# Designs tried in a protein design chat: VH-VL binders against q09220. Part 3

Target 1, 207 residues: q09220
Amino acid sequence: AVVTPSIENHKMENASVTISKVPISHRPRGFTAGSDSKKLAVQRFKLLISDFLSDAQLSKSIDVAAVGMHKGKSMDDILDDVYTRLRRTLSTKQISELAKAQKGLVEDLDEKSAKLVKARVKRMIVYSFDPAAEQIHKYATRPSMAFALIAETINERFVGSVKDLIRDVLTPKEYDIFRKHYHPHIFKLDNIGNNTEAVRTTTHETF
Key: E = the ipSAE of ESMFold2; O = the ipSAE of OpenDDE; V2 = 0.75 times the mean of E and O plus 0.25 times the DockQ between their complexes.

## First folded at step 4 (VH-VL)

Design P1 (framework fv_burosumab; at its last look DockQ between E and O 0.04; V2 from the best seeds 0.00; counts 0 for: pae E 15.2 > 2, off the site)
Fold by OpenDDE, look of step 4:
Structure P1 (fold): chain C 207 residues (1-207), chain A 121 residues (1-121), chain B 106 residues (1-106)
Amino acid sequence: as target 1 above (207 residues)
Amino acid sequence: QVQLVQSGAEVKKPGASVKVSCKASGYTFTDYYMHWVRQAPGQGLEWMGIINPYGGSTSNAQKFQGRVTMTRDTSTSTVYMELSSLRSEDTAVYYCARGTWYGSYEPFDYWGQGTMVTVSS
Amino acid sequence: AIQLTQSPSSLSASVGDRVTITCRASQGIRSYLVWYQQKPGKAPKLLIYDASSLESGVPSRFSGSGSGTDFTLTISSLQPEDFATYYCQQYRSWPTFGPGTKVDIK
């Protein structure tokens, strides 16, 4: 019985991005057109998280996510929905790259451990986006608001916190292996401007 | 300025097909969904379907399933709507309409001038 | 599909009159509603989006309100160029239109 270890929720003290309620009086087009917000979300995603996906793939993924959040779906389900959709639209090259990364991860960790690492990473993402999803569900009464909130959520501070959380939840060995195979081509795991990664890795290995 | 220019009026026989074009200009063509809406004489507006910015995906109203085909040509910034198996009830003005953003659920901020399609024996 | 109804189907008004048109959805659509103006022989023109947001270039005499299932378009002071047919449309799901409200000269 593969006991999936219960991932203790790390207190995201530094990762709590309070998404302010967008006032209803805010005319999104006067400030950020819905189209502009979505584009911004795509751009920020590519810059901060991954440029592995095309703009078209990301745009559609954001649509799925926005609708899911609006409807109050769990982030876990939303991610699964996004993944399911992406699977059908990935290029041969993208598939090959993912396969290579997966193979490498399995070779270095074994199949069970690789699965667990991926699960933990996913869980950290879910955990981090849950507050944003809840706010969107509660307050996004029109599409422009949903996209704006998503775009606002995807920022350097928030994404950086998520990356840090991923580092913290994985063992140093797991993280190094994960990074070896997925960074930067599939996932940008390094924080922009953060040159302290090497120091952090060393500190965790000593304990 | 954003402009949607549609092809000219068509007269068709029942059972025939019609293909209406909508040429877009004044914006990034691949940034917006395009919709097709028709209006029978003296009647309201009826949504027909949507094509994504890249031309790779379409969704049609159930009423038109199997009869409508939407395509895009990025090189000419033109969207096409083909309606087959025409009936007298298909007599209407057909509009292309741009969404306000590149999402599936959106209002239509710009419209073509309309193309009258007459189906008569 | 989400159905929309409008009331009234037609009305006659004079220049300067306050005109109110209602749109009702068969189910909750939050604020995912737009209003269009259509003049004879012309394509519809976007007036209001997100139930209450005025489109750029649209006169301020036009306003929209409502959420959920009930929505209203108001023309505070009808102008000669405002005689037209007005349509509501929802975009919470695949687009559907109201049947329209014709505003005629009294």
Scores: ipSAE 0.007, ipTM 0.540, lowest interface PAE 10.9, mean pLDDT 85
Fold by ESMFold2, look of step 4:
Structure P1 (fold): chain C 207 residues (1-207), chain A 121 residues (1-121), chain B 106 residues (1-106)
Amino acid sequence: as target 1 above (207 residues)
Amino acid sequence: QVQLVQSGAEVKKPGASVKVSCKASGYTFTDYYMHWVRQAPGQGLEWMGIINPYGGSTSNAQKFQGRVTMTRDTSTSTVYMELSSLRSEDTAVYYCARGTWYGSYEPFDYWGQGTMVTVSS
Amino acid sequence: AIQLTQSPSSLSASVGDRVTITCRASQGIRSYLVWYQQKPGKAPKLLIYDASSLESGVPSRFSGSGSGTDFTLTISSLQPEDFATYYCQQYRSWPTFGPGTKVDIK
């Protein structure tokens, strides 16, 4: 048997830190299946990703995610599927912007720390979507229903919670540097009315 | 531009080991998985294993478990594949191939030029 | 492991011919299928990824289709530089390759 290869296998650097999942509605009220539900899901993801990815790129990524969630695949596998599809469609401009953001992150943190920051953000994204994926698997009786459930689940409150968790799993310095290079043109990272200084100074080791 | 440059051809006796190098340039070495694929003369392609150059972790095809060791040197952006207990059936061209930007299941978008390893007495 | 078969194993064709090569997977791989071209003494070259997406710089006479378990590579009008061996590979899981299809001059 060929063993499954590990995705970037470094772990969270502080084992005492527990990353909680982003809460979702216990039983989302779904939209009717169809293109309107997927278009809404695309617009909901733009609350986090901005206009960095095209509507077509987001639509295809959501297709991959919806099918994977409906079938009960792990979010790690779903993310790998999405990245495999997406990376080959990126324009020269998109590749250049991602490379510029990565270079800036490395310059301000060093290569090892930059990779660890990205890994923590990736793990937070995985953890944020795990409860949604579980509910979509449980409640979507057809793959087409998954689009509506995604759109209902990934609302402004959900996106705000994802942004809060990204901030909370990084130190204030790491977050400021990540934000400097990725916000707002790749990720929209600010929440309305949030006092980030007060939130960032917590003394507990939990999030 | 992405380049993968491999070490030169080798002739080995049965029972020996061979270590093939693959030097990467034109991209961030530790961000992309590296695979090894071999091809016996006149035959098809056979995947051997994968290394994550960031942490150095590896996974090998079952056929080669116990005989193949992959390592990397991040200071020279070089991956190494060592195949031990060589047999005549190991005569092949050995390729390094770069995986995708990120992920564990991937197409191979850039290939080294290949290293011929001949096992004969 | 996901096994791939290719048909035919070999074919002879003339310049200008339409060539069709099939690849079949032992289980569903969605669109995670790539086609490589390999000429003697050279490394494989990526032609098509994601079953139907043409790699940059590959001539438009190459096309791919299929999803699930059945996939096709088509060369619409064979050119002299297209005489080569063609391999499919899946990347839904641990990579495996088809056995190859050799396209020779008639």
Scores: ipSAE 0.005, ipTM 0.429, lowest interface PAE 15.2, mean pLDDT 79
ESMFold2 (binder alone), look of step 4: mean pLDDT 92; pTM 0.934

Design P3 (framework fv_masavibart; at its last look DockQ between E and O 0.02; V2 from the best seeds 0.00; counts 0 for: pae E 18.3 > 2, off the site)
Fold by ESMFold2, look of step 4:
Structure P3 (fold): chain C 207 residues (1-207), chain A 121 residues (1-121), chain B 110 residues (1-110)
Amino acid sequence: as target 1 above (207 residues)
Amino acid sequence: QVQLVESGGGVVQPGRSLRLSCAASGFTFSDYAMYWVRQAPGKGLEWVAVISYDGSNKYYADSVKGRFTISRDNSKNTLYLQMNSLRTEDTAVYYCARGTWYGDSYAFDIWGQGTLVTVSS
Amino acid sequence: QSALTQPASVSGSPGQSITISCTGTSSDVGRYNYVSWYQQHPGKAPKLMIYEVSERPSGVSNRFSGSKSGNTASLTISGLQSEDEADYYCSSYTRSSTWVFGGGTKLTVL
């Protein structure tokens, strides 16, 4: 439950890791304005976060992110806003699970190394969402359109790429320790099931 | 003031072993990841190995994996490289380097002067 | 294991700017922003000049700058001076949790 800025965060703002991009579709399927787009975005985030957060918690987090992206805020600021709002709504059980994960990470590494691992993972998330944030700022005239763009960007292929990047940016030992304490209950860090669905559901439509 | 000094280089025949040492001073050695990087005469730089600040994680270039062992003694501020089954292609100046481990920049911040290892018959 | 390509040599006159390229792959330079540059004078140890693509350590002149586009990183030295004559190496963290160096570039100041 403890979130402490690390020394790495100030340097990470100046540089990022490049990942493969998945083109967005400007013609979303199964969307309707407002809550349907948000419901789909919630479902898509669960590909990464699992069901650790409630639908209401995810919906609010996506609200904060969509507004920030629409306004053109940096992804670092957006993630900080999301964390700030989200932690106010966490149950005692959720807080305990996050504290256990943090404690385990610190015990298996140390406090400094645990901060570095978490900062690196945060940086990957920032980098992965930058193209979507740019599109949303440029194209969304309303927050409801931002939800549709978020939902289309966060598909199985995109989430799989984020998971691969998290694995690649950590040493094998750091990744094993991070996975040990966060997977699958907080982060869903495997791609086994997603490969089959990603192939079928992420066929890209040309403009 | 911050200083790394390598030692233990020399001339050895193929198949033999050699142990390199790197003495650190002027900084808190146990806070930093440490590296070995080598340079064959007249050639470029090649990364050899890394060890985490507490010695718990070690990684090697494929060219040396299984033959070389990196280690450290934080109570003596000393980094080591045990080189077994040496080959002529291991001939190089061996540098120890301090990482920016706390900065997570994966760069080689401070370098020693190097020690020459020559593997020849 | 060395995946980075640098030109073998570059030259320039005092006061000019030169650029040294470092081309890698999507598994290193194109993957991460952990590109660093090292200056090495003959018989001396390398010195860190640039890290994280574009950051300078304290004590490194602002005549040295770094950038990246796609799989290619660049080191630019403005206002060339005789002391800049040296070998320059780029390095990148890789997808396999290892480091690779470029082959080195000999900078000659005319």
Scores: ipSAE 0.000, ipTM 0.431, lowest interface PAE 18.3, mean pLDDT 78
Fold by OpenDDE, look of step 4:
Structure P3 (fold): chain C 207 residues (1-207), chain A 121 residues (1-121), chain B 110 residues (1-110)
Amino acid sequence: as target 1 above (207 residues)
Amino acid sequence: QVQLVESGGGVVQPGRSLRLSCAASGFTFSDYAMYWVRQAPGKGLEWVAVISYDGSNKYYADSVKGRFTISRDNSKNTLYLQMNSLRTEDTAVYYCARGTWYGDSYAFDIWGQGTLVTVSS
Amino acid sequence: QSALTQPASVSGSPGQSITISCTGTSSDVGRYNYVSWYQQHPGKAPKLMIYEVSERPSGVSNRFSGSKSGNTASLTISGLQSEDEADYYCSSYTRSSTWVFGGGTKLTVL
């Protein structure tokens, strides 16, 4: 009696990933055209970037980003555009501070490693904003809407996630060095409320 | 239910002050720009003032600029209109309205029932 | 700020289509697509009928439509019903970051 194994056709229920249409209900609510949304966006960016940049500089950066996203530019290109524009408007003091941070990073790591660290940080930022950029490109019909979506995207949770990603893609040594030179005066890398300075008790095991 | 309820209207003499309140319910008040619109008896609608979601921006009609102050307390879900140096021409039903975000906040999607302010000698 | 120009009154018979015009300037209606229309019944608060020139909020009948050409926006009401008898106001955002209303139009259903 050849027991024909009943191939239980496990009907792979095509879990129709009901891409739950994020109910358009989460449209950024009630901001007056462009100005309020941008202001909110500026304030939200201050969760990640210190007072190193002025509100005006941030506002202009958001303009570049919003337009870029709306047009469907890559986040890499957008960041480059933002950087290019910022470079033209930076004060001598701001330039000096950036130069100092870069110099310190290079001194502690070397030029090649410093470049790689910066690239990884950039990549994490790009990665984090890509979904928002895609959404903006797809759904934003006006620049003001783009600003609103940017503002909505950048919340404490989002910023926290970005910070965590940056931390995760760097070695502890790289992160400490990066933090040493960039935090808090350029980037705010610490999560709000997690003042747990993990006192890394370097237990010098004196062997 | 989304609702706006105005209060504080009444009869006042010219030169006096009055403060209107608008209580919001049924939505996240702090997410919306809020407006005051008035309507004189038998007349059309007139925009009076707007305040941004966080109160950082305020704009006024020329007719009330320097006399009226719009403010909000997001913790109380309340919009205010301080009216100073009232004039007879300020007599109107005052509506609070919510700015809508159907795409941009350039329309008023929710209105209160209004509160009557009468300025008479 | 000068009010947007509307006809004082319009009338129509049930089932007809009527159009209400709203004329502004290059600083408001002509500059932005931020024209809205409001319906107001006697003794009631205004109700938003159209926003962004031609968009309808949820719950507003498809009999109401909006358009714009140059500095003039238009509200069209098709299949006129007795319940449509009301005052209608247009509004626009302005370059000065203000809002302006039209003078209002009384619609009578004959």
Scores: ipSAE 0.008, ipTM 0.534, lowest interface PAE 9.7, mean pLDDT 84
ESMFold2 (binder alone), look of step 4: mean pLDDT 93; pTM 0.952

